# Designs tried in a protein design chat: VH-VL binders against Eukaryotic translation initiation factor 3 subunit M (eif3m). Part 34

Target 1, 160 residues: Eukaryotic translation initiation factor 3 subunit M (eif3m), of Schizosaccharomyces pombe (q09722r188to347)
Amino acid sequence: DDEQSFAFLLEAVKMDNSTADEAVRELVQRAVNSPKYFFFDDIVTLPPVQQLEQSTLQLLGILSGGMTDDYVSWVAENHAHCQHQKFDEDAIARKMKLLTIASLATQAPNNTLSYGDVAKSLKIDENEVELWIIDVIRAGLVEGRMSQLTKTLSIHRSSY
Short names: E, the ipSAE of ESMFold2; O, the ipSAE of OpenDDE; V2, 0.75 times the mean of E and O plus 0.25 times the DockQ between their complexes.

## First folded at step 21 (VH-VL; framework fv_sutimlimab)

Design v1 (from r4 with heavy chain S30D; at its last look DockQ between E and O 0.88; V2 from the best seeds 0.88)
Fold by ESMFold2, look of step 21:
Structure v1 (fold): chain C 160 residues (1-160), chain A 117 residues (1-117), chain B 109 residues (1-109)
Amino acid sequence: as target 1 above (160 residues)
Amino acid sequence: EVQLVESGGGLVKPGGSLRLSCAASGFTFDTYGMHWVRQAPGKGLEWVARITYSGGSTYYLDSVKGRFTISRDNSKNTLYLQMNSLRAEDTALYYCARGYWGYFDSWGQGTLVTVSS
Amino acid sequence: QIVLTQSPATLSLSPGERATMSCTASQSVSSDYLHWYQQKPGKAPKLWIYDASSLESGVPSRFSGSGSGTDYTLTISSLQPEDFATYYCQQYNEWPFYTFGQGTKLEIK
């Protein structure tokens, strides 16, 4: 089971023993690639994680509070690092777009996020925005209601 | 509506070369990793190659490494597969597929490659 | 690499019957990375079930998926004529590679 295996890895890393280096790298790889994991502060605060390579720490920082353009710039200089660490560049790119929408939602004035702002930030056609908003809601990052008439997301809650 | 249209298949002798193309439309092409998946006549599906959304990284099935090259032109919304040193076992219908979280949510119709004496 | 073995190779049933088919992995696969496709002759595969148990949009509720670890199943509660097809499982637990099972052909008896 993925959920139980992840929980065991997290516990092993918290123990800080001699097996922690292998477990630390597997934990980070699984978290970064996972379609279900979005809250990287829980991992970044672990002391063994803070000892990882600078490129990995930069990526975790982007996943914690950056935007999709930060990732695009980072990965352009880090393809070899991703290959060595077994980071799924496409999965991370998609995760970053969802996290970017969540970040825009927390900053949105009057708890209203326009589809135009989402499309601009993600560099996608506005006609695709609702598909991405559905995904961000399914991920549990944002609670809200879409309006096709106003082309906005009315935000009720944001977890990010 | 997402559309993927493959072309460039044909009949070629062992040791020959062929270049496949896949024209993409109906979505923002450069936000998706793209794949080639093949199916030999009467047989199952086999993943062949992938290229990341930017084109920055590529990965291959072991049996095609060094012979096949996947590439993309994001300005033309087109995916390519250059196939060299073709073997009889490469005979298959080649599908263009769009990646999504580790599965393939959209497929083309396929283009047939036949490698025969 | 991870090998997916589907059983049975061919399943011959009549409309209205219950169909069950299995996908067994050579090593543990997270359910987040185990997926099913339906393919009809002369057509491309279609995503059918993702994350082991989630139905793709437009897939009828008579379909279900279950399993964890090495053992996964696809079940059709009451077969309809349009359900006769070949079904493939697929995994992505071992980055960067994708593996399909050999398929189960569901045919009309």
Scores: ipSAE 0.824, ipTM 0.916, lowest interface PAE 0.7, mean pLDDT 92
Fold by OpenDDE, look of step 21:
Structure v1 (fold): chain C 160 residues (1-160), chain A 117 residues (1-117), chain B 109 residues (1-109)
Amino acid sequence: as target 1 above (160 residues)
Amino acid sequence: EVQLVESGGGLVKPGGSLRLSCAASGFTFDTYGMHWVRQAPGKGLEWVARITYSGGSTYYLDSVKGRFTISRDNSKNTLYLQMNSLRAEDTALYYCARGYWGYFDSWGQGTLVTVSS
Amino acid sequence: QIVLTQSPATLSLSPGERATMSCTASQSVSSDYLHWYQQKPGKAPKLWIYDASSLESGVPSRFSGSGSGTDYTLTISSLQPEDFATYYCQQYNEWPFYTFGQGTKLEIK
């Protein structure tokens, strides 16, 4: 089971500060490419991970607290790095959009996030916002209720 | 509604060239990776090429490397496939497809490429 | 590269019957990266099941997907006339390439 193997790998890296470089790189690659992994604070703080290239650390930093635009700027200068490290640029971009929504949700006044703000932040058409909100809810990043009438998301919980 | 419309297919001789286009609408084009997938007559599906959402990276099926070039113009919501040195085995219906989490959630109707002497 | 092998190549059944088709991978594939498509003659493929077991919007509940590791299955509990088509599995377990199975043609007996 790949999910179990990832969990074991993560635990191994957490428990051993002298974990082999290959194992650390595999962990990072699988994490950044995964459609289900979103909590990069657990990875970026690990001593073996801190030994990686600055470009990778920058990416992990963006995944830990950045916004979509941060990644867009980063990847523009790091295509070769992504190819060398086997980072899926499209998967990460999608991940960042979900994390961006989660971030907006956390900061939303009165626990209400407007579709307009999401659209602006993600640079997408407002008509696509609901699809992304569904994905962010499925990802477990946000709990809330969508209102197509008011074009808002009522937030019950947000992580990130 | 998401729409992908391929064009540019036709009959060409071996060694010839074609340029396929895919016009996208109904979604923010520059936020999705795009792909070409082909299907030979009466055969299965074969992934051909991929271009990332920004156009910064491209990837190809081994058998088309050096001959095919995938590109995109995000300002025109258009995907392209330049096919050079065409071979008989390249004969297929070529689909434009939108990528999402490692699968293809939207497909065009396809454009037929026939390579024959 | 990961090779997907589908079986049977052709499945001949009648409406109302249960259909089961398999997709076997040459090496382990995460369920997050195993997907199914339905294709009818003269039409483009349609995403049908994603993440091994999640039904795409609009897909009837009589469809189901299951499996893990190297073995995945698509099942139709009770065949309807509109279900007769070719089904393809697809994987994306190893960046950056995609591969398809050769397809299972579900035809009317």
Scores: ipSAE 0.939, ipTM 0.963, lowest interface PAE 0.4, mean pLDDT 96
ESMFold2 (binder alone), look of step 21: mean pLDDT 93; pTM 0.938

Design v2 (from u5 with light chain I97F; at its last fold request DockQ between E and O 0.83; V2 from the best seeds 0.89)
Fold by ESMFold2, fold request of step 22:
Structure v2 (fold): chain C 160 residues (1-160), chain A 117 residues (1-117), chain B 109 residues (1-109)
Amino acid sequence: as target 1 above (160 residues)
Amino acid sequence: EVQLVESGGGLVKPGGSLRLSCAASGFTFDVYGMHWVRQAPGKGLEWVARITYSGGSTYYLDSVKGRFTISRDNSKNTLYLQMNSLRAEDTALYYCARGYWGYFDSWGQGTLVTVSS
Amino acid sequence: QIVLTQSPATLSLSPGERATMSCTASQSVSSDYLHWYQQKPGKAPKLWIYDASSLESGVPSRFSGSGSGTDYTLTISSLQPEDFATYYCQQYNEWPFYTFGQGTKLEIK
């Protein structure tokens, strides 16, 4: 039902290229902060969204196709922008790490992603990787099987 | 595995200052936003302040804004709370908490601050 | 700001009984941002239920959470001795601030 409220807002902005600036900004803020929203191509391509500030468009571009280090570089120079737009820097950072794992999974040779590659990309200790993979699977971005013995994720499906 | 250990609490007179520390271990510290949450004796929980994973942004409860400063040293895995112009109403057990999306998934045991004449 | 009011303030029950407690928000809160904590005397709070209804790892299945909008509920189907504690709800519906309810103390009768 909160998902229905967001879906109604997204549909409203999609249907009306002259949608009020406040509604467009609310849509973007809710999407970037949400622990449940991950597919930013649907948002970045909307004409009213494309008229927002360059810093916001850069963030949406990173969320739609970038990696976690792209976000880290962007936010280091955009703290004030995040404050003005009410963007949750920590929530977005976590979202970017999950999206990075999903991107690595899509690119993984032989449908096998090593924990070492995840740890290096996220700059975390390897023994933390399974917790992050559980979150990626719960987010619906990847379907697969973890093995602590081989320290790999065997990918059955990637929807990102 | 995750450990958060607060220190620096004590007895202080109104108008005084105190610095709290939280030593973090068992996880990659600079990945998480960090928080201070307090609990007055016999009372409920009250969020006090947060700092983003990098230390780039901070936010405060209105009643402590201008008096308290949250900071972090990611090279030492340590969170701080500088408390100035302390009032009797600041008397509480102060918890260090790890942020996860919109909730707190790990807590320290707290350090007691008593503000009394 | 969003105020969370918990009811009742104290709930006195015996082991084996069903416990129900509420958390009412002054404004609508997304269930993605409504969470519950358990706290025992002299101990730190523990995350118990997140996203209104999802149990944290290690939380017994006798616990459940439900609700949406302004009205949320925590239920324990058959009380065990270790369940007697204070329960807090918490919200993060409006960046950057967090609010807790005042707590419901579940005590042995």
Scores: ipSAE 0.883, ipTM 0.941, lowest interface PAE 0.5, mean pLDDT 93
Fold by OpenDDE, fold request of step 22:
Structure v2 (fold): chain C 160 residues (1-160), chain A 117 residues (1-117), chain B 109 residues (1-109)
Amino acid sequence: as target 1 above (160 residues)
Amino acid sequence: EVQLVESGGGLVKPGGSLRLSCAASGFTFDVYGMHWVRQAPGKGLEWVARITYSGGSTYYLDSVKGRFTISRDNSKNTLYLQMNSLRAEDTALYYCARGYWGYFDSWGQGTLVTVSS
Amino acid sequence: QIVLTQSPATLSLSPGERATMSCTASQSVSSDYLHWYQQKPGKAPKLWIYDASSLESGVPSRFSGSGSGTDYTLTISSLQPEDFATYYCQQYNEWPFYTFGQGTKLEIK
């Protein structure tokens, strides 16, 4: 079971500061590529993870609190690193867009996030925003209600 | 609505070259990784090539490495597949497909490539 | 390279019957990386089931997907005439490559 093996890796890295480099790299690779893993604060602070290359740490930092543009800038200079580390650039890009929406949601005035702000941050057409919001909700990053009439998302909860 | 329209297919002799194009519309093109998937006549589906959303990285099926080149022009919302040193086994309907979390959520109708002497 | 094997190659059934087809992986595949497509003759494939069990928009509820590890299944509770097609499973468990099963042709008996 892949989910169990990932949990095992995470636990191992958390419990043992001397965890093998290969295990740490596998954990990070699986985490950044995963369509289901979004909470990188738990990973980036782990001592064994802090021993990784600066480029990887930069990525994890972006995943822990950055925005889409931060990743776009990072990946532009780190294509070779991604290939070497087996990082899925597309998966991470999508992940970052979801995290960006979550970040916007946490900062939204009166718990109301405009589709326009989402579209601008993600650099997508406003007509596509609802599709991304659905994915953010499915990912468990945000709870809220969409209004096509007002072109806003009413936020009940945000995790990022 | 999402649309992908392939073109450039045709009849070519072994060793020949062909360039396929895929025109995308109805979505923000430079946000999605794009793929070519082919289907030989009467056969199943085979992933051929992938290019990341930015065009910064490309990946290929082993049997086409060194012969095929996937590229994209995000300013034109167009995906390309340059096929060189074509072989009979490359004969197939070539689909343009949009990538999404490890699957393909949108497909074109395909363009037929026939490699025959 | 993960190989997906679908069974049976051909499934002949009548409308109203239950259809069950299998997709077996040579290695364990996460449910998040196992998907199904429907293809009718002369048409492009359509995403049908994603993440092993989630129905794509527009897919009737009579379809279902299940499984884990190396064994996955697509089920149609009561076949309708429009369901007769070829179904392909697909995996993305090992970056950066994608592989498909050879397909199960569901034909009318």
Scores: ipSAE 0.944, ipTM 0.966, lowest interface PAE 0.4, mean pLDDT 96
ESMFold2, look of step 21: ipSAE 0.859; ipTM 0.928
ESMFold2 (binder alone), look of step 21: mean pLDDT 93; pTM 0.937
OpenDDE, look of step 21: ipSAE 0.939; ipTM 0.963
ESMFold2, fold request of step 22: ipSAE 0.875, 0.882; ipTM 0.936, 0.940
ESMFold2 (binder alone), fold request of step 22: mean pLDDT 92, 93, 93; pTM 0.934, 0.937, 0.938
OpenDDE, fold request of step 22: ipSAE 0.944, 0.943; ipTM 0.966, 0.966

Design v3 (from u5 with heavy chain G56S; at its last look DockQ between E and O 0.89; V2 from the best seeds 0.88)
Fold by ESMFold2, look of step 21:
Structure v3 (fold): chain C 160 residues (1-160), chain A 117 residues (1-117), chain B 109 residues (1-109)
Amino acid sequence: as target 1 above (160 residues)
Amino acid sequence: EVQLVESGGGLVKPGGSLRLSCAASGFTFDVYGMHWVRQAPGKGLEWVARITYSGSSTYYLDSVKGRFTISRDNSKNTLYLQMNSLRAEDTALYYCARGYWGYFDSWGQGTLVTVSS
Amino acid sequence: QIVLTQSPATLSLSPGERATMSCTASQSVSSDYLHWYQQKPGKAPKLWIYDASSLESGVPSRFSGSGSGTDYTLTISSLQPEDFATYYCQQYNEWPIYTFGQGTKLEIK
């Protein structure tokens, strides 16, 4: 069971500050690349993780509280670091777009997020916004109802 | 509607070169990693190369490293594959594919490359 | 490098029968990175099942995927004429490369 092995690795690193460097790096790599892991506050705060390279810590900070433009700026100067650490630049870019929508949803006035604001923030065509919102809902980051007529997401819950 | 249209295939002798193109439409191109996947006649699928959404990083099947170069022009919504030092084993239908979370959610119809004397 | 072996190479069945085909990995693969494609002659492959068990949009509910670790299965509960095709599994557990199984051809007996 690979999902359970990731959970065991995360718990092992949480419980033992002297966890081997290879295990800590495997945890970070798997979390960063995973299509199902989005909550990086839990990883950034781990003492063994805080001993990793500055570029890795910057990325984890962006994943825990940044927006997609922060990642675009970071990766432009860190392609070699991603190759060395085996970070999937495309997967992270997609993850950052989903996290950006979740952040916009949390801040949305009157619990209503316009498709226009999403499109501008993600730099995508407005006609694609609903596909991205479906993904953010399936990731469990936002609960809400889409309206193509009003081009808005009505937010019921945001857990990010 | 997502569309990927390959072109540039043809007949070439061993040691020759060929450049494939893939025209993308119906989606925001520079948000997706892009790939080439090939299929020899009567055989299975084989991943060949990938390029990141920005074009900054490329990765290759070991047997094509140093001979093939994947590239993209995000201003033209176009993916390329430069194939040099072609071998008979490179004979295949070459598909353009859009990457999504580690799988290929959209495919072109392919362009045929034949390497033969 | 991870090798995917599909079995059987050819599966000859009649409409209405249950089809089962396997994809075995040489090393453990996360189910998040194990996917299936359907390909009909003269056509491009189509994503069919992603994340081992999730059906792509438009895939009939008679299809199912299961498995974890090294062993994955695609099942069709009652074959329809349009299901006769070649099926490929694919993995991305080992960045940055992708590998496919060699395919299972499902043909009409």
Scores: ipSAE 0.800, ipTM 0.912, lowest interface PAE 1.0, mean pLDDT 92
Fold by OpenDDE, look of step 21:
Parts: C-alpha cells; structure tokens; sequence
Structure v3 (fold): chain C 160 residues (1-160), chain A 117 residues (1-117), chain B 109 residues (1-109)
C-alpha cells in the first residue's frame, strides 16, 4: 500500500546519498501533503534533501520546528512554488496548526496548555480549539486530557 | 454550528453568466480551503473548483477552466463562483463545501443553476 | 485521473438485512484518501466514513468501511430505515483533483 511505499522510499533516500532527484522530490511531496506524517527532522537532515531549492528547504525547516505564522508568511510568497512542486497548501496549513499545538504543549508551564493560547497562536475561535486538540491527539503528537470546564489541556506527553 | 448557505442560482440561457455566493458561519473561515461541488439533476457528485484557505491558489475541473472563477473574501466569510459562458451541461445544484484533509466535512444545501434555451 | 466505480448501482434490501457496496479505483488509492458520503433525496451529502474506515461523528456503529489499494467496501451490518440513501465514495490520491464514484442507491425492497 501507499504507506509501505512511502516507508520504503524514505529508507531508500536515507540509505543512498545519491538518490535521484525525482525520488527525493516525491518523498518530500508525499511527506508535506500527508495527513499522517509530522516528523520532518527525519527528512530535512538527509543529504539528498538538502540539495533541493531553498524555498523547499525553508518549508521543511518550518515543518521541523516552526509555527503557523511562519508558514503563513512563507506560503504568501511561495504559493507558485507550491503549485509547481504539487504541495497542498491547505494540507500543510492544517499540519502546521497541529504542529503548532504540539509545540505549545511542549512549552506549556506545569504541563497545562490553555485553549486561549492555542486559539491565539492558531488565530481561530476558542470554541474550535477542542476540535484541533482532538486532531493533535489522533495524530499522536500529544497525549493529554482535555478539560472543557477549565479550558485547558493537561499534557502527558508531547513529541514536538 | 458550521453553516454554509449558497445563493445566486437561477435560470440562464446558454452563453449566459451567473455569480454564486456562499456565506459561511460557525467556524474560522480563513483557515479552511473551500470548494464548489455540483450535482446534475438525478446524477452524482462532481468536484468543480477549489480555493486555498488564503486564496493564493485555485484549481478547477477541466471542463470549467477558463469559464469559471472561484474566489473568496475572508473578511466577509464568503465564497464565490463566477460562471461565464454557461452550457447546458453546467445545469446542476451547486454545493459549497469545506475542505478537510482531502475530503469535504461540511456542505451547504446548494443553489440550483439551470442553463436552458 | 483516477476513476472510481461503485457497485452495484442500485441495492434493494429490507430493514435488518446486511448491505455491502463496493468502490473500485482505476489505480491504487491510499486509504488516507478514500472517503464515503451519505446523501438522502433533497438533501446535501454528509461525510460518513473518512480514511476508508473511520466513522464520522454521529455515524452509527453498524456502518463500517474497509479496503486497500483499488478495492474499498462500505458495509451496514443491519439496515435501519434511516440508512436508505445514496452512498458515494470519493478520492484525493493525486493532487489537486477530487473525484467521486457514481454512487450506490440503497433502496427499500
């Protein structure tokens, strides 16, 4: 299946520094568009990937440790690049919001993340925050317990 | 509650033009990619057009390229579809739909476009 | 482009019976990009199953989705009166195009 195909492609790129440009680009495209791939440190450090154009490297850098606003700024100047590279701007935007929550969770004092902080960082209505948190948990980026009463997420683990 | 309300449909002659609108509420509009999906009477669903959350990129069904233009005004929480050079085969109920990870998680009730001489 | 073919076109069954309908893709589609919708007459489609097998919120557990590659299936273990509708599969395996199957109409016998 496609998941196995991606895994094989990733391993191939990891094992061969001379991997063809087309294969590297396919890896990157599939990774950035995927609703399930979130750990871009594994990709951005690969020598074949580092041979890609600066705009793509910037995106991968944002996906590796940036915040939603970083992507918003990047895509504003690179939407033509996204079309050319077949990058799904909406998928990446959603991915970045999930990664942003994960980042906030990692930095949250007393392992408690407020819905308000999430809403502010994602620039969404606070009433939508719970839905995004559910997606972050489903993605395996954060383990925690939501409290509608206190409007907070108690963090057990964060992987970003 | 997420709501999408289409408007602007009607009867037009071949070669005519219509502009559809979709009013969104109940969610942060400028966070989601938006789509138009149409359904001819008694037929199935057909994706027509997409616009990214920021409006930076648009994509179209091949048969409507050059004739239809999707746009959005995030300040008004509104999606648009400008339809020019309409053809009989464009007759359909046009749905506004919210994009989510490659599927459509919210739909309007649609606005009917009838192209007939 | 990827073409989705649903079968059968019409499925006539009675309440309590098991319903099975298929969605066949012209080429391999990731389960992450295969979805199902339910549509009743005069109503807008509703997302029903996403990622091939995940039920949308509010969808009864008697519904299930399965499959991989080119073959996907929607199953209803025991039909209820409210389940009679048209079901569409949809894929997004290749950016930036979305395509639907032609639908399976589940009608009451």
Amino acid sequence: as target 1 above (160 residues)
Amino acid sequence: EVQLVESGGGLVKPGGSLRLSCAASGFTFDVYGMHWVRQAPGKGLEWVARITYSGSSTYYLDSVKGRFTISRDNSKNTLYLQMNSLRAEDTALYYCARGYWGYFDSWGQGTLVTVSS
Amino acid sequence: QIVLTQSPATLSLSPGERATMSCTASQSVSSDYLHWYQQKPGKAPKLWIYDASSLESGVPSRFSGSGSGTDYTLTISSLQPEDFATYYCQQYNEWPIYTFGQGTKLEIK
Scores: ipSAE 0.939, ipTM 0.963, lowest interface PAE 0.4, mean pLDDT 96
ESMFold2 (binder alone), look of step 21: mean pLDDT 93; pTM 0.942

Design v4 (from u5 with light chain N93S; at its last read DockQ between E and O 0.91; V2 from the best seeds 0.91)
Fold by OpenDDE, fold request of step 22:
Structure v4 (fold): chain C 160 residues (1-160), chain A 117 residues (1-117), chain B 109 residues (1-109)
Amino acid sequence: as target 1 above (160 residues)
Amino acid sequence: EVQLVESGGGLVKPGGSLRLSCAASGFTFDVYGMHWVRQAPGKGLEWVARITYSGGSTYYLDSVKGRFTISRDNSKNTLYLQMNSLRAEDTALYYCARGYWGYFDSWGQGTLVTVSS
Amino acid sequence: QIVLTQSPATLSLSPGERATMSCTASQSVSSDYLHWYQQKPGKAPKLWIYDASSLESGVPSRFSGSGSGTDYTLTISSLQPEDFATYYCQQYSEWPIYTFGQGTKLEIK
């Protein structure tokens, strides 16, 4: 299936520094568009990936440690690149928001993340924050408990 | 609650033009990609066009390329579909739909476009 | 580009019966990109099942989705009167195109 195919592709790129350019591009495309793939440190450091265009490397760098605003700025200047590389701008935007929450969770004082901080970072209404937190939990990026009363997320674990 | 309200549908002759609007409320509009999906009378669903959250990129069904233009005004929470050179086969109920990953999690009630001589 | 074919076109059953409908793709589609919608006459479609097997909020537990590769299935364990509608599958495995199946009409026998 597609999941197995992706796994094989990733392994191939990891094991062979001479992997064909097309295979590397397919790996990156599938990874950035995927609703389930979030660990880009595993991709951005691969020698074959490092041979890609600077724009793509910038995106992968953002996905491996950046915030939502970094992507917003990048995509504003890279629409043509996204279309050419078949990058799903909306999917990546959603992915970045989830990764942003995970990043905030990792940095949260006393393992407590406020809805206000999430809303501000994601540029969303605070009443939508819980929906995004549910998604980041479903994605396996964060484990925690939401409190509507305190408008905070108590973090048990963050993988980002 | 999420609401999408389409307008602008009507009767038009072949070769004519029509502009559809979709008013969005109940969510942060400029965070979501938006779509138009149509349904001919008694037929199934057909994706027509999408526009990314920022409006920076647009994509279309092949049969409408060059004739339809999707756009959005994030300051007004409104999605548009400019339809030119309309054909009989464009007759359909046109839905505004919110994109979420690879599916549509919210739909309007649709606006009817009838192309007939 | 990917064509989804649903079967049967019409399914006539009685309340309490089990309903099974199929969605077959012309090529492999990831479960993450296969979804189902419910549509009643005169109403807009509603997201029903996403990621092949995840029920949308508000969808009764008698509904289930399964499948992989080219073959996906929507099942209703015990039909209720409100379940009679048309069901569409939809895929998004090839950027940037979305496609729907032609639908299965579930009607009262």
Scores: ipSAE 0.944, ipTM 0.966, lowest interface PAE 0.4, mean pLDDT 96
Fold by ESMFold2, fold request of step 22:
Structure v4 (fold): chain C 160 residues (1-160), chain A 117 residues (1-117), chain B 109 residues (1-109)
Amino acid sequence: as target 1 above (160 residues)
Amino acid sequence: EVQLVESGGGLVKPGGSLRLSCAASGFTFDVYGMHWVRQAPGKGLEWVARITYSGGSTYYLDSVKGRFTISRDNSKNTLYLQMNSLRAEDTALYYCARGYWGYFDSWGQGTLVTVSS
Amino acid sequence: QIVLTQSPATLSLSPGERATMSCTASQSVSSDYLHWYQQKPGKAPKLWIYDASSLESGVPSRFSGSGSGTDYTLTISSLQPEDFATYYCQQYSEWPIYTFGQGTKLEIK
């Protein structure tokens, strides 16, 4: 089972600071590419992970606390690094957009996030915002109700 | 409505070249990785090439590497495939496809490339 | 490279029957990266099932997908005339490449 395999790998690296470099790199590569993994504080703080290349640590920092524009700037200078590390640049870009919406939701005044603010932050057409919000909700990053009438997301919870 | 429209297919001799285009509309083009997928007559689907959302990275099927070049112009919402040193086995309907995580959520209708002497 | 083998190559059935087809991978693949497409003659493929078991919008509930590891199935509980098509599985467990099975053609008996 792939989800079971990832969980065992994560626990192995947590329990042994001398974990083989190949296993640490596999953990990071699976986490950054996964459509289902979003909480990078658990990975970036691991001592064996902190020994990886500066470019990898920068990416993990962006995934743990940055915004989509931080990733866009980083990847523009790191295409070769991504190719070498087998990082999926498009999957990570999509993940960063979802995490950006989750961050905006956490900060939203009156628990209300406008579609306009999402569109501006993601640099997408406002007509596409509901598709992205559905994905953020499906990812379990926020709970809320969409309103096309008011073009807002009313936020019940944000997990990010 | 997401729309992908391919063009540039035709009949060409072995060793020749063609350039395919795919016009995209109805979505924010520079957010998505884009792909070419081909289907030989009466055969199955074969992934050919991909280009990342910015155009910064490209990847190819081994048998076309060095002969085909995928590119994009995000200001024109257009994907391209330059095909050089064409072979009979490259004969196929070529689809433009939009990537979503690990699958293709939107496809064009394809443009036919026939390589024959 | 992971090879996807679909069985049977051709499945000849009548409307109302149950259809079952398989996709077998040469190595384990994540169900998050195993997908199915429907293709009718002269038309582009359509995403049908994603993440092994999730139905794409507009796909009838008579379709189901299941499996894990190396063995995946697509089942149609009671065939309708519009279900006769070719079905392809596809995987993306090996960045950066995409791999399709050779297809199962579901045809009218």
Scores: ipSAE 0.884, ipTM 0.940, lowest interface PAE 0.5, mean pLDDT 93
ESMFold2, look of step 21: ipSAE 0.862; ipTM 0.928
ESMFold2 (binder alone), look of step 21: mean pLDDT 93; pTM 0.945
OpenDDE, look of step 21: ipSAE 0.939; ipTM 0.963
ESMFold2, fold request of step 22: ipSAE 0.879, 0.882; ipTM 0.937, 0.940
ESMFold2 (binder alone), fold request of step 22: mean pLDDT 93, 93, 93; pTM 0.938, 0.938, 0.939
OpenDDE, fold request of step 22: ipSAE 0.944, 0.943; ipTM 0.966, 0.966
ESMFold2, last read: ipSAE 0.883, 0.882, 0.878; ipTM 0.941, 0.939, 0.938
ESMFold2 (binder alone), last read: mean pLDDT 93, 92, 92; pTM 0.941, 0.937, 0.935
OpenDDE, last read: ipSAE 0.944, 0.944, 0.943; ipTM 0.966, 0.966, 0.966

